VHH binders against q9y6x5. Designs and how they scored, part 5

Target 1, 379 residues: q9y6x5
Amino acid sequence: LPPKLLLVSFDGFRADYLKNYEFPHLQNFIKEGVLVEHVKNVFITKTFPNHYSIVTGLYEESHGIVANSMYDAVTKKHFSDSNDKDPFWWNEAVPIWVTNQLQENRSSAAAMWPGTDVPIHDTISSYFMNYNSSVSFEERLNNITMWLNNSNPPVTFATLYWEEPDASGHKYGPEDKENMSRVLKKIDDLIGDLVQRLKMLGLWENLNVIITSDHGMTQCSQDRLINLDSCIDHSYYTLIDLSPVAAILPKINRTEVYNKLKNCSPHMNVYLKEDIPNRFYYQHNDRIQPIILVADEGWTIVLNESSQKLGDHGYDNSLPSMHPFLAAHGPAFHKGYKHSTINIVDIYPMMCHILGLKPHPNNGTFGHTKCLLVDQWCI
Short names: E, the ipSAE of ESMFold2; O, the ipSAE of OpenDDE; V2, 0.75 times the mean of E and O plus 0.25 times the DockQ between their complexes.

## First folded at step 13 (VHH; framework vhh_surovatamig_d1)

Design t13 (at its last look DockQ between E and O 0.01; V2 from the best seeds 0.00; counts 0 for: pae E 15.8 > 2, placed apart)
Fold by OpenDDE, look of step 13:
Structure t13 (fold): chain B 379 residues (1-379), chain A 124 residues (1-124)
Amino acid sequence: as target 1 above (379 residues)
Amino acid sequence: EVQLVESGGGLVQPGGSLRLSCAASGFTFSSYYMSWVRQAPGKGLEWVATIKRDGSEKDYVDSVKGRFTISRDNAKKSLYLQMNSLRAEDTAVYYCARGRWYGYDDNRLYFDYRGQGTLVTVSS
């Protein structure tokens, strides 16, 4: 039988949740599979960019989804969570579901993974759900598993996306143990439901399943705010993205804007586009604005308003609080193996290998995941 | 605000014993794994021991197995490290840390919170 792969994302699942909380179902999943304890994601550590990095193996500057909110100065187009359907934004890369979909006797399915309801390079998954946050996990799971089980051509690659624990992390903050314990228990129960559903349908033994996330969550506070209005008049710039990485489009001379912002806070680094640190791989794209502000961990960039978020993400991708995990189970994976770290872009070449797909040029390193795979030699 | 405050450190002779304590506040103590880590002079941070939320499971670095005992009192929001048969090599600043140790790169340990530390000196 052709290999099959289900990629599942629980948004905002911080890696150290596994260290500090209990996950009976997920631990059982891991026990019979593999765990990567830390996944270093891409900068900025936001939802759309990192999910696209998972499925392309590219840094944000390369695949072109550089934030949840973007602006293109040439076309005057805007990108946001409510305006994400224009292929213009996605066509700078080829995601794995498109590659898979174009193969003979194969099809792709998607349940609300970012970009899956958009024709990219004139190709869309044979089966997909338009994004709707009101749709239950159960319904998403039912559709995905139905397609995996009954489609012709057979679905060989599927994605499943869920908004928790990110939403709750924002609301309660990751340090609210009482509320987050409840939230994370629900996530673990959903994982239990996933496993049970797969077993009931007879898919469990033959299906490769990856459970991962796009980013973590850090604790914010009203005591850690950076008010831009105290440093620069809002008439001097357009804000394309705000916190914790602000994208600034100057309306006056860039140097003047930079000079007004560079000493705004000791807890914020201000970069001209050309001076963005190389380690971020966040420079070589026209969609990156002329000035970016990067708040320190736990600090929030605000205008003349108060922040309601107790947790946030998007910070430096070297911060452990921003890192997700990866767990996997199936014929392609070892059992009971734990790995320390990989890069999030490493997932793509691994998935391509599992599915027997030729990967597009990417920034991942297949060697980093070899030890997870039963068919690979690992020292 | 999350706080971890260590105490109990001091000077002890080889073969002696010390009991370290950590007072936790600002979070639900009973819901977290807790750990002890240490840093010897001129060396990096080293994981020592971890205890499960309910105390049912404990893990130790090999060099302290059989000599050190990690424990906790969730009612008092306190973490303890009983150190017996102390050796010169145990000399270090000992830190209380929230959570389990996990590695990110070759020489780095990560915890979400760590105390100020208490110095343990083992010398004749």
Scores: ipSAE 0.000, ipTM 0.255, lowest interface PAE 14.7, mean pLDDT 92
Fold by ESMFold2, look of step 13:
Structure t13 (fold): chain B 379 residues (1-379), chain A 124 residues (1-124)
Amino acid sequence: as target 1 above (379 residues)
Amino acid sequence: EVQLVESGGGLVQPGGSLRLSCAASGFTFSSYYMSWVRQAPGKGLEWVATIKRDGSEKDYVDSVKGRFTISRDNAKKSLYLQMNSLRAEDTAVYYCARGRWYGYDDNRLYFDYRGQGTLVTVSS
């Protein structure tokens, strides 16, 4: 039977938290496995896009989940984190759990990873939990481990998603050492519980486990606001997404809207779609709006009101504050190896290799992750 | 000072209807998205519906689509929720809220004020 893989995401886990806070359980996991210190995620650095990039190996323009809030002008459909179930949005790519469970004698399981409760290409994860943020980590873990142990055909790929430290990072900001220490200690305890549960169930020695995240978190401030209503009447455009990357659909001439916004703030870049920097790989999809506004790190775009956010993400993916980490343990991985950086899209072809799956066309480079794997020469 | 005052809750039979109202003051009502959120006994807050500033677009949680209708009157600074075909599962305290809500981010990024709530009980 092929090797098994559990992919775990702790949302909003900034890479440098590992250096700035105590993680005895996660550090022990790393010591007996591998660490990638920085994962360069995709622009924009939001939850839905980056979770889908991990499991498809594609940039947002190619997989079609281009933001947490989207509008499709042709179909007039709207996507949001409260309206994410229409397969229309997800069908521009094939995520790894679909490919996996279509193989002979395999199934996939999911505990709330974005998209796993949607029938993508008429295929939903074989075992899944509908998203509900009130469900405890322990219950998510119990379901995942039950499915890994007791399913026919066997579960060979499983995902597990947790909302922290993202939720607390928004609430306190990453610079609040007192509160973030408490939050991150709780997360380390959950990682300890994860490892202990896998050991108790006899899964630990033969299950590959990846612990990663989708993005980091940066500090916000009431002193760093960009008020769009000071620059443009809200009647001239439809706001598809607000901050820190605003997606603007003009209601009047596009050039007029652009000109009203261009000088709005020195802390915001205004791009016509055709002028979006090539390094973002964020241009060639109809769901990307004609104008985007990209706030500088730590700046918040608002509509004539104060911001309640103390931390945020979604900024330029070149920013170290936006980068998560990746740790992994299992028979496929070296022990005690550290690697400096990979691209988040590189995770997909690595996972396909571990599972013996043929990857779909993607933007990842298998060579970037070879040094993590015991069956590869690292030259 | 921002004030949001809900009314119209009560006891209703399954299949019945209620209309909730929210009176807003202390801010420019027409400048804000408005939402209804609810809290069932012993549960966390659940987003119910959001309406755009001019009332042109409305969004609902799946469990209430086709049964609930959000509306607003900017001249009267009022938000409404028409609830039809009520079920026992709709039993909750309903709050009028200023802003939008995110399902994967329960930190209320666009939900900065709420009222005291109005109790809706759906029971045979």
Scores: ipSAE 0.000, ipTM 0.179, lowest interface PAE 15.8, mean pLDDT 89
ESMFold2 (binder alone), look of step 13: mean pLDDT 80; pTM 0.818

## First folded at step 14 (VHH; framework vhh_surovatamig_d1)

Design t14 (at its last look DockQ between E and O 0.01; V2 from the best seeds 0.00; counts 0 for: pae E 25.6 > 2, grease 24.3 > 24.2, placed apart)
Fold by OpenDDE, look of step 14:
Structure t14 (fold): chain B 379 residues (1-379), chain A 122 residues (1-122)
Amino acid sequence: as target 1 above (379 residues)
Amino acid sequence: EVQLVESGGGLVQPGGSLRLSCAASGFTFSSYYMSWVRQAPGKGLEWVATIKRDGSEKDYVDSVKGRFTISRDNAKKSLYLQMNSLRAEDTAVYYCARWYGYDDYRLYFDYRGQGTLVTVSS
């Protein structure tokens, strides 16, 4: 049988949740599979960019999804959560589900993974669900498993996306032990449901399953706000993205805008596009605006408005609070293997290997994941 | 029940040779990496060698490289360690171990045999 892979994302699942909370189902999953304790995601640490990095193996500057909100100055197009279906934004890369289903006797399926409802390079996932946050995990799981089990050509790659614990992390903050315990228990129960469903359908032994996330969550506070209006008149720039990484499009001389912002707060770094630190790999794309503001961990950039979020993400990708985890189970993976860290872009070449796909040029390093795979020598 | 039974240990003079064997049962032998580990008197457990499932690749601790050879016969469910040019510092109880995991350059084993004593002495 051809290898099959299910990629599952629980949005905003911070890596250290595994240490601070109980996950009996997930721990059982890990016990019979592998765990990467920390995944270093890409900058900025937001949902759309990182999910696309997982499936392309590319930094944001390379795959072109550089934020949840984007603006292209040439075409005057906008990208946002409510406007994300234009292939223009996605076509700078080829995601793995496209590569997969272009092969003979293979198809791809997706339950609400970013980009899967868009024809990318004139190819859309063979099976997909339009994004709808009201659709239950159970329904998503039912569709995915149905497609994995009954499709012709067979579905050999599938994605499943879930919005928690991100939404709750924003609402309660990651340090709210009472509420987050409840939320994370539900997540663990969903993982239990996933495993049970796969076993019931006879897929468990033959299906490779990766459970991961796109980013973590840091605690925010009303006492840690950076008000841009105190530093610069909003008529002097267009705001493309706000917090914790603000994308600034100057309406006046860029240098003047920069000078007004550079000392706005000791808890915010201001970069001209050409001065963005190389380690971010966030420079070489026209969709990155001329000036970016990067708030320190736990600080929120605001205008003359108050933020209601008690948790947020998007910060420096070197921060542990921004890091998700990766767990996996299946024929391709060892049992009981644990690894400390990988880069999120490393997932792509690994998945390509598992599926027998030739990877597109990417920023991942296959060597980083060798110890997870049964067919590789990692010593 | 998973069982690993080592044999072949004994007393040998420096420069001598021994061949250790491990008989595996109770599991699909060919599905697992296998290792030899050893424990010298008064010392902790030390990894010695690991062999891939199909025997295509092998790895050794530096101190035994060029002297020891790990091998396996999946049909016989057996693991072997050919030890040549033995030294006093090789004196230890040698264990056959089923490798199940790796974390931060640490090998994890879920099963290990009773061990066989190798004594290198003049």
Scores: ipSAE 0.000, ipTM 0.248, lowest interface PAE 11.9, mean pLDDT 93
Fold by ESMFold2, look of step 14:
Structure t14 (fold): chain B 379 residues (1-379), chain A 122 residues (1-122)
Amino acid sequence: as target 1 above (379 residues)
Amino acid sequence: EVQLVESGGGLVQPGGSLRLSCAASGFTFSSYYMSWVRQAPGKGLEWVATIKRDGSEKDYVDSVKGRFTISRDNAKKSLYLQMNSLRAEDTAVYYCARWYGYDDYRLYFDYRGQGTLVTVSS
């Protein structure tokens, strides 16, 4: 019987929330398992790209989900978080649930993880929920546990996605201790419910569970705005994505657009595509536009002089505020072990190892995660 | 820190030849399978060739068989790709890649270089 794995994401869970807030249920989970204190995510530090990087082990330029808003110049297609179901966007990679369910006697299940309601390579998760943010965590958990417990062929890989603390982080900002304490307590209660449900159904001892996130959150302010309309007329470019990494498709000479933008603000870096820093691994895909603008941490790019955001993410992936954590528990994992950092792309080859799957070519390094696993010697 | 630095790319006419090099540092080079992968403009990564740790076994994607030769020098910590009879469809950024795997049937990269551009054009 193959090992089973449940992959859980709480969107926007900044790594240092663990030390700045109380999580009795999550700390019990960690005490009986492993913790990676910081996960270095992929640039751009946005939801769709990083969730796909987790399940493919690929940088954004290689898996093709390069932002939450995209334009493909070759096909003239547009992608957004409300228009994301065309398999065209997702087909540049093979996510782990596809590989898993193509194995003999295996199924995959999904509750809202980005991409799991899309037929990628003509294959959709064996059991899935269409994305709907109104569906409660309890209903998502009930479906996942029902599928893990009652399916034939058995579900061996399952995903579970939740929108918090990202939504509240945007609304309040990470520095709002009162509101974020309330939000994070609710999330810890959900983690407690998750563990209790798995124990009640007899799944806890033999199911590997990873709890992670896609990115963190940084504080924004009305005092930290970059107004593009002050630097360049709208008619000179098409805006594909705005903040904190703007994607600019020039309508006039590219160098002229670049020159109008390069001194717009000392709090924004302006890159021609060929000059994007190599450490971002964010260059070699048609969906990456000819010019990108990267705001400094906590700065917001706007077209006018106002913004309602108090927290945001998408910034440089070297920033600790953009990093999530990873915790895991189950028969594959050590007990009570803490690890300092991994790359988010390293999660994929580790998951493939746990499930006995042959990984597709990817950017992850199995050696970075082997200290978490009982079947590996650490060092 | 692991580093892979590619060189030898450039503009070449159809039917021409190029030799790509990759300088490796920060790891025990002789302990790893090494590969070349490429990315054509606007396309995903395509595996090109892989070479065993001691250089004794080589594998190629069908489209380059008979035209490309992968080689390595473990003493110099260097990987090479000799590219002959180049075609327009070989235009791509070529990356040197260190593959990871549990054994030799799992030939996947865990690090790559910054790439070197090969353009095949009249």
Scores: ipSAE 0.000, ipTM 0.093, lowest interface PAE 25.6, mean pLDDT 88
ESMFold2 (binder alone), look of step 14: mean pLDDT 82; pTM 0.835

## First folded at step 15 (VHH; framework vhh_8dlx_2)

Design t15 (at its last look DockQ between E and O 0.01; V2 from the best seeds 0.00; counts 0 for: pae E 15.6 > 2, grease 29.7 > 24.2, SAP .684 > .668, placed apart)
Fold by ESMFold2, look of step 15:
Structure t15 (fold): chain B 379 residues (1-379), chain A 123 residues (1-123)
Amino acid sequence: as target 1 above (379 residues)
Amino acid sequence: EVQLVESGGGVVQPGRSLRLSCAASGFTFSSYAMHWVRQAPGKGLEWIGNIYRSGSTFYNPSLKSLVTISRDDSTNTLYLQMNSLRAEDTAIYYCARGRWYGYDDYRLYFDYWGKGTLVTVSS
């Protein structure tokens, strides 16, 4: 009897792709539901941090997933591809699937959303898939719909993650119209398959569906490289993360490392931790390193003189190229409504409202999303 | 302790073919994307291509018809086949290990690479 919600992410789906490419299936989904044209994501505009911000409503400094590569100064732990499953990294927040499945007569399901294969606060998603990029969208969708239809206690919250268009955006760059048109057409076909599957299984009329993304993508170039080797010897620091936001752990005096870096390039801002702009909400966590380097849009920080990266993300969250979109359909949502912008942290309290969950303390503002919802007055 | 050791370099006449090898140790080779990169005298690094753990390959568009990357997970060995070599292919050739984060393309984020093997193409 409780309301059900499916949260879908297509990684790296830049908001203006919707205007610059054709999406007949997604446009039909939007026509019958709601659209938020731009979602202002959190800094840094990377995959793990923003997916966790969606499901916790928290800025990165508060939820503790501050980058895709991290070092915790208190415990001396490194987050890596062999250590991304340690609950230590995730336990600074409570994601919505944990809160949901701890309620009476509810469970949660996940198809590869970041963190859903980790026992956060000793609680792993009730049904989940271990991350494996070789698993097709169809198989992920089959598992999710099976769990939504056949579970006891019922699955009331489900997530589904897909790697595109992020993977192709890195490979081709967002300005490669030929390749990106092919990629985005395939993604639109997957959205069509999603809607068709939900209709065929009798889920469509009573399931709330959110389709969103974590960040956008900007064009890179061999002409826009920042070579750290020209400015500082590798022996003076440990590199925790490289580009476009480098995380620098000094091995010598911090101010000496800062001074060697501060004039390295006019296309890069160098911040001591205490000087990181307040609007980033990216300061009050021990996992944020003493020095960060923030490249200008489309610039790549490298240790060598070349780069094969044609598109990237992670830049300043004020940049429109870093913003995803949000579309939604279901009994909780209006039909045919467009909204200009929300903050990515606002998605969490909206989802909690739809599911009847008490949100944990968070940085989102429910009022920003009220106009999307049929049960709210937004005057 | 991760090690990557390139071999198979040397002096080769223009128009000939050459196969380079990279012996990997100290990590589970089959779990990582692997790359080839080269540096000609007086020039920057040039990415040649990669091979994912699935066997999928991607190449620098300017080199696509001239090179083939393969891997043998049973011997922990990465290969670069180069055909129709030209004087401008003279370079030090490096193999490199890609970092895995599960969600991002990391072909350009190398955490280990070898000391290289010199290929000289001379008339």
Scores: ipSAE 0.000, ipTM 0.187, lowest interface PAE 15.6, mean pLDDT 88
Fold by OpenDDE, look of step 15:
Structure t15 (fold): chain B 379 residues (1-379), chain A 123 residues (1-123)
Amino acid sequence: as target 1 above (379 residues)
Amino acid sequence: EVQLVESGGGVVQPGRSLRLSCAASGFTFSSYAMHWVRQAPGKGLEWIGNIYRSGSTFYNPSLKSLVTISRDDSTNTLYLQMNSLRAEDTAIYYCARGRWYGYDDYRLYFDYWGKGTLVTVSS
């Protein structure tokens, strides 16, 4: 029988939460599996881009999901959380669930992972749930495990997505120990429930499970605001995305817009598209706007309306506060092994290896994950 | 003290239906997921299904078409409706209070069990 893999994402699970809070269920999971303490995600460090990087192995400039809010100047199309169903935005890459179910005697399943309810390259997951934040984790878990246990052709790749602790991180800020402790305990309980469910169904021993996240969370404050209205008239540009990385579409000469913004704040870097640092791998896509603003960690770009968020993400992907973790368990993984760091794009070639899939060209390095796998030499 | 008491078992003919009850006491019943498991003679424990706090249910795929789990939080009672019973359904049926998973014995999946009720399906 072909190997099976379940990919689970808890949105906005900052890596250092593991050091600062107790996770008895997750720790048990790790004890019998592997842990990567830090995963360097892709710039910008937002939900849609990073989830798509996990399943494609590509930088944002390559897979084309460059933000949670996008604009394409040629087609005049907009992308957002409420408007993400157009395959136009997703078709610049091939996600792993599509590759998987195109194989003989395999199918894919998904519970609300970004892009899984969209036909990409005219292929949609064999089993999927339309995104609905009101659907409980239990219901999502029930569907996923049922599909894994009782499908023909068999589900060999499945994804499971949950919105916490991201939502709470935004609301409370990551430094609110009281509220975040409560939230993270619930997350650990959900992990316990996941493991229990897999055992009950007899899936635990044969199923590879990856638990990860797309990004971390940094503390924001009303004392750390960058007001663009103080620097430039709103009539001179269109805002495509706001904070902490603003995407600016000039309505007047780009240079003029740039000059008005370049000295707006000492806590914000302003880049022309061609001057975006190479390390971000965030330049070679038409969906990246002519000017981007990058706020320093913990600073918020605002207009006249102030943000009520006490936590946010999307900052420089080199910042530890932006990094998630990865834990894994199953036949493909060692037991009791910890690794310091990998790149988020490295997950894709690893998953392809586990599933016996030929990977599409990607930016990941399989060598970075060899030490996690029982069938590989550890360098 | 936490107590779970199963009832409703007995001898039934094949093809018949049976409804088991589990009376819970000593804890806030509505705050816990509840499970049904069974043990056939000479066999290990088999998980039947569970009902969450929300009322959502999940069943062992091998039994889903034959069983329905429900709960009444006002009376602290868990139910297992079984239809079209067969000889192979002969077992002791247990209700169990859900707890988070442990890695050791299967009994660690639950923190409290009833004494069980015997169901015998025979012509």
Scores: ipSAE 0.006, ipTM 0.257, lowest interface PAE 12.0, mean pLDDT 92
ESMFold2 (binder alone), look of step 15: mean pLDDT 82; pTM 0.825

